VHH binders against b3qqe0. Designs and how they scored, part 27

Target 1, 332 residues: b3qqe0
Amino acid sequence: MKINLDRTSSGFCIGVQGTIHVAEEKLNQSGELYCLGDVVHNEVEVKRLEALGMETIDIPAFEELRDAEVLIRAHGEPPSTYETARRNNLAITDTTCPVVAKLQKTAKMLHQLGYQVIIYGKKIHPEVIGINGQCNDEGVVIKHPDLSDEAEIAPLDLGRKTALISQTTMDVPGFYELKKNLEKLFAEHGHRNPGTKSGEWMAVRDIDITSEKTGGRAMPELVYKDTICRQVSSRNGKLRDFALANDCIVFAAGRKSSNGQVLYSICKDANPHSYFIEDVDEIQPEWFVGENGKPVESVGICGATSTPMWLLEKVANYIGKTFGDDSGNPDA

## First folded at step 4 (VHH)

Design k20 (framework vhh_brivekimig_d4)
Fold by ESMFold2-Fast, scan of step 4:
Structure k20 (fold): chain B 332 residues (1-332), chain A 123 residues (1-123)
Amino acid sequence: as target 1 above (332 residues)
Amino acid sequence: EVQLVESGGGVVQPGGSLRLSCAASGFTFDDYYMSWVRQAPGKGPEWVSSISWSGGSTLYADSVKGRFTISRDNSKNTLYLQMNSLRPEDTALYYCAAQLDEYFGTPDEYDYSSQGTLVTVSS
């Protein structure tokens, strides 16, 4: 029986995993650490780290804090947070996700090049606050792709060169709907992208924005970059494919997790031999017997976006030791 | 102060229909995923349905797919669950819940939840 652990489309994303790992290391060294905002939207993990000495604080508490160590979580923070840390003698442990950090640099450089930056996203989202901070809070945040919210579009200067980017977790169809509606809005007010027949906004690459060699060339006045994270947005499809690739699926998540129930239903629909667990105690031997009464050839282990990888590894180890795993070479 | 206030629960015969409403206040309703969760007597909570912040995406548990319809009216800050072809096993306390979406899919845990409204399907 081969045990396949889904390391790429299950559990915390790489950025969140990095944040948790760094938090654990710091707590093991000092026994105390402040975290600005919830380290992850998983109350079990937050309480586990709090038991190790972590204290979750908000912005008002952070602004009054002195002479302490503070973790910056995967969502990132605006420049004002780092300025406060310097004034208050706070040691920053920065675990901003590399994808988010790259997006922040993109927004900063577009702003520095004189672009009006439009952010497809939710204004209150921590990631958007961090991105907009790179634009001196002058970015225009639009959530409604149909431009139906007048308050969202009121700050737009239709005569300025403009760049459209997105919060990493927004929907791809909405992004391109917004781009189409912005193209129409700007063209109707006389600002057509020079060099395009229809006034279409032009896609730009990171190399076009950030390289001294390429950034020195004249970029078009109306541009966009699709910054939506495909690693996260493709998880439903990848999970279905993973379920189809294994004879049996063991799915681990909290029972009250709506994300867990939804993702489990995708597994179950694709593969009837899918089973939901919160922990290893719920695993039953009969799950590893196929329709023909023979042992299954492969077991896939996966979970919700909120399921920590250590739990998935615990499940894999338990199944391997209890029911056999012929996929590994113990001497390798 | 955040509040989620439900209405529309009650007693209905098998095969009947009910419409639940959940009125939200104290937060920006259209920034949140909204869900319906139910808990039958002596059982743990079961997720029923979710709807994205814009209403553009809906998800249903297999047990209710084709019978229940989730919807929202962002202008009224109200979430709805239209329940058709009700069965005795649909008897439960129904909660509405809100979560700010920070990750792909539906949220893992809820930021806010209601007190619950009782739905009893009996004959």
Scores: ipSAE 0.011, ipTM 0.402, lowest interface PAE 9.4, mean pLDDT 82

Design k21 (framework vhh_brivekimig_d4)
Fold by ESMFold2-Fast, scan of step 4:
Structure k21 (fold): chain B 332 residues (1-332), chain A 123 residues (1-123)
Amino acid sequence: as target 1 above (332 residues)
Amino acid sequence: EVQLVESGGGVVQPGGSLRLSCAASGFTFDDYWMSWVRQAPGKGPEWVSSISWSGGSTLYADSVKGRFTISRDNSKNTLYLQMNSLRPEDTALYYCAAQLDEYFGTPDEYDYSSQGTLVTVSS
């Protein structure tokens, strides 16, 4: 029986895995580390790191902190956080997700070029606070793509050159619905990109917004960039493919995790030979017997985005030792 | 002060129906995924259903699919669970819970949770 561990579609995304890895390294070196905000939305994982010496702090506590080391989590932080760190002699271990870091740079460049920046997202989300900080908190955050919330659109200046970007975890259909409705709204008020009658907005990638060597090329007045993270939006398909590739699936997550139950349902729908567990003590021997009464040829181990990799590894090791592993390596 | 207050629990016969409500205050309700979680006597908590911040996505545990319907009214800051075809195994304390971050999830904890309302499905 070959045991396959899903390292790409299960557990924390690559950015969060990076944050956890760096936190563990720092705690192993010094035995102490402050983390600004919850390192992940997983109480078990937070408590595990706290047992290693991590202390979770909020912004008021951070502002009073002096001469300490602080982890910046995957969500990112606005410039004001880094300015406070400089004033207070705080050493920053920055684990901002590369996707989020690139998005922050894009927002900053668009704002510096004079664009009104519209952010498809939630105003109070930590990632959006970080992005809007790059725009001097002047970004217009819109959550309702149909423009039905008058308070969201009230700050819009329909006469300004404008750029649309998105929080990484928002939905792709909503982003393009918002773009379509903004195109209509701006065109109705006479603001269009030169040479377009339909009011079409131009993708940012095509306009070389980073170069001072534009060669006299006019920058489009109305632009957009689809900044939604495809690691999030493609996980369901990848997990389905993983479930189909194995004879039996063991899915690990907390029972009250909505994310875990959704992902488990995807596994179960793709492969009826899928089983949900919170920990290894729930694993049943009969799960590894095929229709022919013989051991299954492969067992796939997967989990929710909230499931830490150490738990998936624990499950793989347990199955390999208890029921046999033909690969000789549970992770192979 | 953040509050989540449930109502609508009670005693019902097998095959009956109940509608649970959860009134939210003290936070921006329409930014949060909302969930129903239950805990049967002598058992651990079990996730039942979730609804996205906009109401555009709904998710259900296999044990309740086709029987329960989650909904929300963002204008009233209220979450609902319509429970049909109730079974003795549905007997539990039902909690509503709020979670801002859909990406990471919180298998053992939500940003905000209520105190629970008892649903008893008796013979």
Scores: ipSAE 0.055, ipTM 0.544, lowest interface PAE 6.7, mean pLDDT 84

Design k22 (framework vhh_brivekimig_d4)
Fold by ESMFold2-Fast, scan of step 4:
Structure k22 (fold): chain B 332 residues (1-332), chain A 123 residues (1-123)
Amino acid sequence: as target 1 above (332 residues)
Amino acid sequence: EVQLVESGGGVVQPGGSLRLSCAASGFTFDDYAMSWVRQAPGKGPEWVSSISWSGGSTYYADSVKGRFTISRDNSKNTLYLQMNSLRPEDTALYYCAAQLDEYFGTPDEYDYSSQGTLVTVSS
């Protein structure tokens, strides 16, 4: 029986997993670590790290802190946070997700090139605060793709060259709805990219934005870059494919999790031999027997976006030890 | 000061209806996904329903699908739960809860939650 652990479409995204790993290593070395904001939205995981010596602090507490080590979580921080750390002699352990770090660099370069930066996102979200900080807090944050919120639109200068980017966790359809509505708004003001029939904004690549050689190629007046993280937004499809690829599915999550219930439903619809657990003691031997009365050839282990990888690994180890072939590789 | 103030709880006969309201203040309501979570006597919390920040997406626990409707009015900073065809099993303390990050949160880890309102379904 092959045990397949879903490391890509289950549990916390790779960026958050990286943050937790680094936090554990630092706590093992020093026994003390401050984390700026909640490391994850999982109370059990936060309490586990707090038992190891982690202390969660907010921005006001961070500003008063001196001579300490502070973890920056996957969501990232604006330049002002690093300035405060330098001033207060704080050692920064920066675990900003690479996708978020790249997005911050993109926003900074677009701003430096003179673009008005529009951020599809929630103005109060920590990631958006980080991105907007790279734009000297001059970015225009729009959450309503239909442009129905006049306060969101009021800061727009329809005569400026403008670039649209997105918070990594926003929805893809909303991003393209916003782009379409911005195209109409700017074209009605008389601002469009030369030669465009409908006022289309142009997709730009990282090399177009960040390369010094961009001067050899004219940047369009109105541009966009789809910066939404597909690791998060495509999970439903990837999870369905994972469920279809295995004979049996063991799905781990809290029963109180709305995300867990929705994602488990996707697994169950794709593969009727899908079973929900909160922990290993709920696992039943009969789940690993196929309709032919023989052991299943593969077991897939997956979970909600809030399920920590250590729980999925615990499930894989339990199944391997209890139901795995003794002659097989013990590494699942 | 962040507040989530519930109303509409009470005692109702099986097959009856109740509408719960949750009035939010002290934060930007329309940045948050909202949920209803319930806890029956002697049981742990159970997620009931969620609605996205825009109201464009709604989700329901299998036990309440077709009977309960979640809605929100962002202009009034208010969340609603219309409960129809109530059953004795729906008896619980109902909480409204707010979550900024829709991808990482769970009902147990909402940024803000109310104190709860009691719904008793009895004959």
Scores: ipSAE 0.347, ipTM 0.690, lowest interface PAE 3.4, mean pLDDT 85

Design k23 (framework vhh_brivekimig_d4)
Fold by ESMFold2-Fast, scan of step 4:
Structure k23 (fold): chain B 332 residues (1-332), chain A 123 residues (1-123)
Amino acid sequence: as target 1 above (332 residues)
Amino acid sequence: EVQLVESGGGVVQPGGSLRLSCAASGFTFDDYAMSWVRQAPGKGPEWVSRISWSGGSTYYADSVKGRFTISRDNSKNTLYLQMNSLRPEDTALYYCAAQLDEYFGTPDEYDYSSQGTLVTVSS
C-alpha cells in the first residue's frame, strides 16, 4: 500500500504560510503584535495567534493607533495605509504575498505609464483595494466578464490606452471572457492595436512594463497581463486529479469548515472511496480493504486550504504504521 | 441594515418535498457566495450546500447530494433550496449564510446569516 500525501493542493498557500510564520516569530520576540484584519480566514488559527499575544484590529482602530507594531497580512494594503502608519509612528511588519506585491507593482507601473487599468475582480475585496490604491483609485473594476453591468463599464474611456489585469483569486475562464469582450468593445469604438484584424490585445511581461531602456513606451495601446495565481485557480482541478489517482482518499479538515466540506465534496464526486476525518482516531480499517479482501494499492491524503500540513503528515504516519508496513509512509 | 429573511419551512411527510427561500437586502447580494446550513435537534451545525456568487458553481454535502438543489436569482436577491425525497434525518433548523471570500470556519464565521427556519420531516 503506497501512501501519497497531497502537498500541492492541500493546506495553506505559500503566501498565507509566510504570514503565519512571521507572526509567530514576532510574537515570540515581543509577546505583542497588532494585525490589520483577520490574519487568515480561519477562526481557530486566529484564536491560536491571539493566545500568543496578537490583537486583530480594523481600519478605524488602526487610524487611532500610535507607537505600535502592526502586521500587514497576505492580501496587501494600499499606499494610504502605509502613509497612516508613518504619521502615527507605527512599525510595519509587511507580509504581503509576493504574488500580490508583484501585482501591485505591475498596476503602479501601468498607471504611471498612462494606461487606464482595468481590474478583473470584486471592488470591495481587500486585495483589489490594495491594487487600485496603486492606480490612485482610478482603476476600473469589472466583476461581470460579459459586460452586463452598466455601472461597472460606465467609467471606461474607450479612447485611452488600456491594460487589463486581474485579482489573483478570480477564475481564468472569466478573465479571458472579459478580455475577448473588451477587445470587441474597444474595436467597435475604433480603438485597436495596429495590425490586428479582430482588435486583439497584446500579452505583456514584467520586463516589458519595467524596462528602463524602453520605459514601457514601446508597448502597444491595448495590453493585458494574466495575473491570476495558478496555485489558487487550479486547486479544485488538482484536487480532483489527486482523488482520481488514488484507490482511497482520506480527507482531513474541521467538520464545521465550509471550505473543507466543499473540497471534500469534490473528492467524493471524483472518487466514491473518499472519507472525511478531523483526526486519526476516526480512521476505519475497512477503508483500506479492496473488493478482493486485500489492502488497496494506494491511499491519498489531502485536506482543505485551512488544514495544517502537520495534521496531514500525522495521518500519513498513522496509516503507514497501523495498516501498512513499518516503512509504509511516503519516501523518495 | 443587512437582512436575510427565510420562508418555506414547515412539516412534511417522509418522501415529500419543500422549497426554502432566503431574501437578501442591505448588501450587494451578487458579491457573496451563499450557503445553506442546518442544525438538527441535539447536534452541531452541518453545512448543506453552497453556490458561487455568479451561480456557476454548486456544491453539496454527501447526505443531501442528488436530493437537494441550490439555486439563486441575483436579479431578485434571493437564494433557494429545493429539497426532495426528504427523510426524518433532514429535520433541522435551516439558515442561509453569506460569505465574501474563501472561508475555512464555522457558520458563525459567515459575514451574514439568517435566524433560521424549521423543517420537520415526520409521519
Scores: ipSAE 0.174, ipTM 0.579, lowest interface PAE 5.5, mean pLDDT 85

Design k24 (framework vhh_brivekimig_d4)
Fold by ESMFold2-Fast, scan of step 4:
Structure k24 (fold): chain B 332 residues (1-332), chain A 123 residues (1-123)
Amino acid sequence: as target 1 above (332 residues)
Amino acid sequence: EVQLVESGGGVVQPGGSLRLSCAASGFTFDDYAMSWVRQAPGKGPEWVSSISWSGGSTLYADSVKGRFTISRDNSKNTLYLQMNSLRPEDTALYYCAAQIEDYFGSPDEYDYSSQGTLVTVSS
């Protein structure tokens, strides 16, 4: 029986994996590390790192902290956090996801160029707080793409040059619905790109934003950049494909996790021979016998975004040792 | 102070209906995805249903599909669970839970959870 571990569409995204790796290395070196906010929203993983010496702190505790090492998680932080760290002699281990770091740079430069920055996102989300901090907290955060929330759109200055960007974890259809509705609003009541009709906004590239020169052309006055992370937004499709590629699926996640249940439902709908576990003690021998009474040819191991890779590896190792794996490496 | 206050629990006969409500205060309700989770006597917590921050997406556990309906009213900061065709196995402590949906960590834990309301289905 071939055991296939899903390293692409299961477990923490690449940004979170980077954060966990750095945290583990720091804890291995010093035995102590503060983390600003939950390193991941997974209690088992947080408790594992706490056992290694990590302490989770909030902003009030961070502001009182002195002479310590603090991990900045994948979500990123606003400039004010780094100012506090400098003032309090805190050593920052910055694990901001590269996608988020690039987005913060984009927002900062758009703001410095005089654009009103609209952020498709949730105002209280840690990533949005970080992005908006790069805009001196002057960004306009819109969550409702239909512009139905008057409080969200009240800060909009329809006479200003404006740029639309997005929180990395928002939905792609919502982003383009928002862009469409903003195009209409600005065309009818405010600003419009020269030479366009219907208020059409122009897509911009990183080079357009970060370059000192644009080949003699000024960047348009109404622009957008689709900053949604495709590694996150394509996971459902990749997980479905993984489920279809194996005879049997063992899906690991917490039963309390709504995202775990959503992702398991995707597996189960694609492959009825899918089974949910929290840990290896729930695994049943009958799952690995096909309808022909023979062992299944392949078992796929996968999980939620919140499921740590070490747990998936533990599951794969358990199945291989207990029920057989033709690619295994026996020590005896 | 964050509060999630449930109402609508009680005793009902098999085949009956109940409507649970969860009133939220102390946080921006429409920034959070909401879920119903239940815990039957002697068992661990079981996720029942979830609804996105906007109400545009809903999902249900297979055990309740077609019988339960989750909904929310963001203008009233209230979450609902309409439970129809109730069965003895639906007997549990029901609690509502809130989480910022974030695929970076996709939390196993909720940011906020209620104390729970008892639903007993008996004859």
Scores: ipSAE 0.031, ipTM 0.498, lowest interface PAE 7.1, mean pLDDT 84

Design k25 (framework vhh_brivekimig_d4)
Fold by ESMFold2-Fast, scan of step 4:
Structure k25 (fold): chain B 332 residues (1-332), chain A 123 residues (1-123)
Amino acid sequence: as target 1 above (332 residues)
Amino acid sequence: EVQLVESGGGVVQPGGSLRLSCAASGFTFDDYAMSWVRQAPGKGPEWVSSISWSGGSTLYADSVKGRFTISRDNSKNTLYLQMNSLRPEDTALYYCAKDLDEYFGTPDEFDYSSQGTLVTVSS
């Protein structure tokens, strides 16, 4: 069987790479570092850094910590975290992803302009907690784009000027489905942008939100900004094509990874013979046997933006040694 | 009008160094990710490196990792590429490119391209 490793659309996104790099440098200097929450949603990588001296702490432990250095991971943190750090004399090494930092600024400014901020995302996700903190925790978090969850939509004030944004790792189709359903919901309750045929909301740019000159003049009452990370979203199509090009897919990611869940679903929808693992010990021999009882012709190996390339290489090497690798000259 | 002007190219021997600069004007420089793209004689464009809007994140092509360093100075609206340990294979016309927004993209996703600066590595 031919083993194909996805080197172009799998592995750490740029924000995660930055966080891991800083963590490694700090650990090489002092041999110790506190990290608030899992540095990345991949237990294998967390365990590797913990072996180097990193200590993962939660919010209760962080609240009790004094006179220490704490790494803020790529997901970002709400303003309350930085206030606690100041009060407790904690030195913050802030590795918040630039995409997330810009999103937090966008959310803050929309909130300051009086918009009800709707966040397409998961309410308990660390990134969403950080974004919602910029809105004084008044943001409305919606995970189900079909508006089927009454608890998610109950806080909506359909008479308020409203802005829709997204957690960076959510799916683009879901974002636009949510936008369409919100357009209908608000229009049915008498709230729409003037001159719109079907109650359409207006796409806004960062310059529309942040510019003193254009912000107030350019922005109508009902707006949206697609804040889904383009580096992440561009991988969706490439990963789908990769999954279609192989007989079997082995997808490696942490089970807590939202991006991992989305990307694995794309693989599974494109190729039913897709299998999720955290590490090599979960790999099953029957995955590589086709309907004719012979080995599959190709195995694709891919992962999430939280999956290190060394882990994907480990998976490829394991499969090659254990089940055979004919993707090149075996005697070369 | 958006303008991107590269400089710093030239002829160097293998193992040498060059620092490329790209002066940007006509747009809010710190709102956009920036990239370096090169085109060798008779070849298509090859993405070299990207840097986020803030400079906090960088990405490199495998062919240049460990040898090239991308950076930016948002106060001067300038993008840089420090090229060390140059090889004959690095010979190309180098372009500075503005991405679509603060996100990283591939060459085919770029809004704008620069005039280019020629780098020749020969002995």
Scores: ipSAE 0.000, ipTM 0.131, lowest interface PAE 16.2, mean pLDDT 82

Design m01 (framework vhh_nb_b201)
Fold by ESMFold2-Fast, scan of step 4:
Structure m01 (fold): chain B 332 residues (1-332), chain A 120 residues (1-120)
Amino acid sequence: as target 1 above (332 residues)
Amino acid sequence: QVQLQESGGGLVQAGGSLRLSCAASGFTFDDYAMGWYRQAPGKEREFVATITWGGSTYYADSVKGRFTISRDNAKNTVYLQMNSLKPEDTAVYYCAAVHIEYTGDAYDYWGQGTQVTVSS
């Protein structure tokens, strides 16, 4: 049987893989490391790192911690976290995803330019807390793009110059629905960009924001930047196509991962011969036998965004060694 | 404020049927996957069924062929049709709303739960 590993629509993104690699390196050197919040929503991976000396802590525990090394995960943290670390003599190993770090810089620059920053996102999400911290916690976080939540829109000053950005993991259709509804709301209160018939907000790029800050090209009063990570939009379709391309699918994720459960449902809908595992010990030999009593022609191995590539490779190696040809080489 | 309100639980004899409903408010229902989870006495909460924003469904092996999840986006409601109920299905059933996130994080919005008791 041919074993196909999904390297594009499964497993950690490069940013999260970087976080795991740095954590492993630090634990190998010192044998101890605190992580602020869950590094990933995968119990097998967390347990593995804990066995190496990692301890997960929350914000209250972090605020009481002294003279220790703390990992900042891919989601990023607000400036207040770094101030606490300085005060408490904590050494920070910062693994904030470059995409998130760039977004935080964008939010900071827009805030410094006097824009009211609207963040399409979830107010309690760690990434949003980090982004809003760059706006001195003055950002307006809106989750409901139809503007139906009066508490979310109550802080809006319709007379201020305003910039819309997004949490990287939000949905693209919702972002543009929110933009459309904000355009209408501001226009009906008399605030438009000059020359716009329907009150359209202007798309801005990082170079536009940088140019404005350095006295170059003037940005309009009402702007937006689509900061949503496009890997989210493409992953569901690619995962479905991957599931369809194989006779059998082994999907690896944490049992408690809601994201893993939903992504697995996409595989299962596309391919009924899809099986969920947390680790290799759950794999059943019957999964690799077709209805004709012969081995299946292909096995696809995939997982959630919270599933490390090493686990997917471990699964591929296990299946190849246990049920595949004797000549199976996991590195070939 | 996100609210998920379950209804339709109760006492039923083995082999009977129940239909659970979950009314959702405070979020864009069409953009969320909806799920049902259950917690039996003395056990951890376990997955039962999910339906994606696109309508794809997945079920725990213990309920396949007996339970059917569905959604009505016009009514902001998700349903769980439970047939051929067994005493082992006795649990508090929770409705959940989840958005897929790239980093693997998903914020689960949870209902209060509704008790289902299946007599032998």
Scores: ipSAE 0.012, ipTM 0.344, lowest interface PAE 8.8, mean pLDDT 83

Design m02 (framework vhh_nb_b201)
Fold by ESMFold2-Fast, scan of step 4:
Structure m02 (fold): chain B 332 residues (1-332), chain A 120 residues (1-120)
Amino acid sequence: as target 1 above (332 residues)
Amino acid sequence: QVQLQESGGGLVQAGGSLRLSCAASGFTFSDYAMGWYRQAPGKEREFVATITYGGSTYYADSVKGRFTISRDNAKNTVYLQMNSLKPEDTAVYYCAKGLDEYSGDEYDYWGQGTQVTVSS
């Protein structure tokens, strides 16, 4: 039986991993750390950090807090959060995902350049609140790429120079559907980039947006930047492929994780021999016997974006030691 | 004020059916994912089903094929149709409002729960 651990489409993304590592480091130094909002929706990981001295707090509790250290999670926060921290003498341990931090800088610079910023995203999502905060909360958040929601498009000024960006976790097809529909909407209002026949918006690069290093021409009036994180957006397809590549799948996630259940459903639909666990004690020997009564040849281990890699490694180690692993460990 | 009120629970024999309802108020119901969770005595809360604002449905493996989640946006109500009930389905069932329109990693509001008891 070969044990295959999914290291590419399972577990924490690099940003979440960074958050957890920094939290552990700070807790080792001081023994106390507050986290603003849930660090991750995985109760095993939250309880582990709580045992090290972490406390999860909400915005009202944060506003009352004084003289403490507070972790800012991977989703990021708007400028108002940092202003409160300064007033209350709170030390910020900022673990905003680098992809999200870059996106916030992009939004801020587009806003400062006078662009009306459209954010493909969900208005109440923590990441979108952080991004829109960089736009002085003047960004136009659109969730429905078909422009069917009149309330979402009502704030649009079709005569202003406009830039489209996206929340990192949105879908790529929806982003390009939205772009196409916005191109049509603005063109029908008579607003086009000079020289375009169909009203096409211009793709811009980071170097185009950063005014301090562009060295080139001014950007067109109607632009877009695909800010969707490919580390997250490609996981559904990769997870399906991983599930199809193994005889049996053990999927680890928190029971309360709705994202975990969605991802598990993808595995189960691709491979009926898929099993959900929260921890190793739930693993059953019968799962490693194929439909023909013979042992399975391969077991794939995977999880949600809320599942830490150490837990997936723990599962792989447990299965290998308990039920036999013929793939072997590297010699060194 | 966001409120979620469950109804439709009760005592039923194994193999029977129940339909749970959750009446929602205080938010734009049609814009949010809605879910059902359950908790048996001495156990942690367990995911049962979710439905996105667009109508996509996802189920826990233990209930797939037996339970159906649905919604009626005109009535601000989410439903859980439970068929082929088993004694192990005995639990308090909770309605939950998603933080966003899709099944996210978080739910921000919960109902008071409704008891479902399945006898052998």
Scores: ipSAE 0.000, ipTM 0.191, lowest interface PAE 15.2, mean pLDDT 82

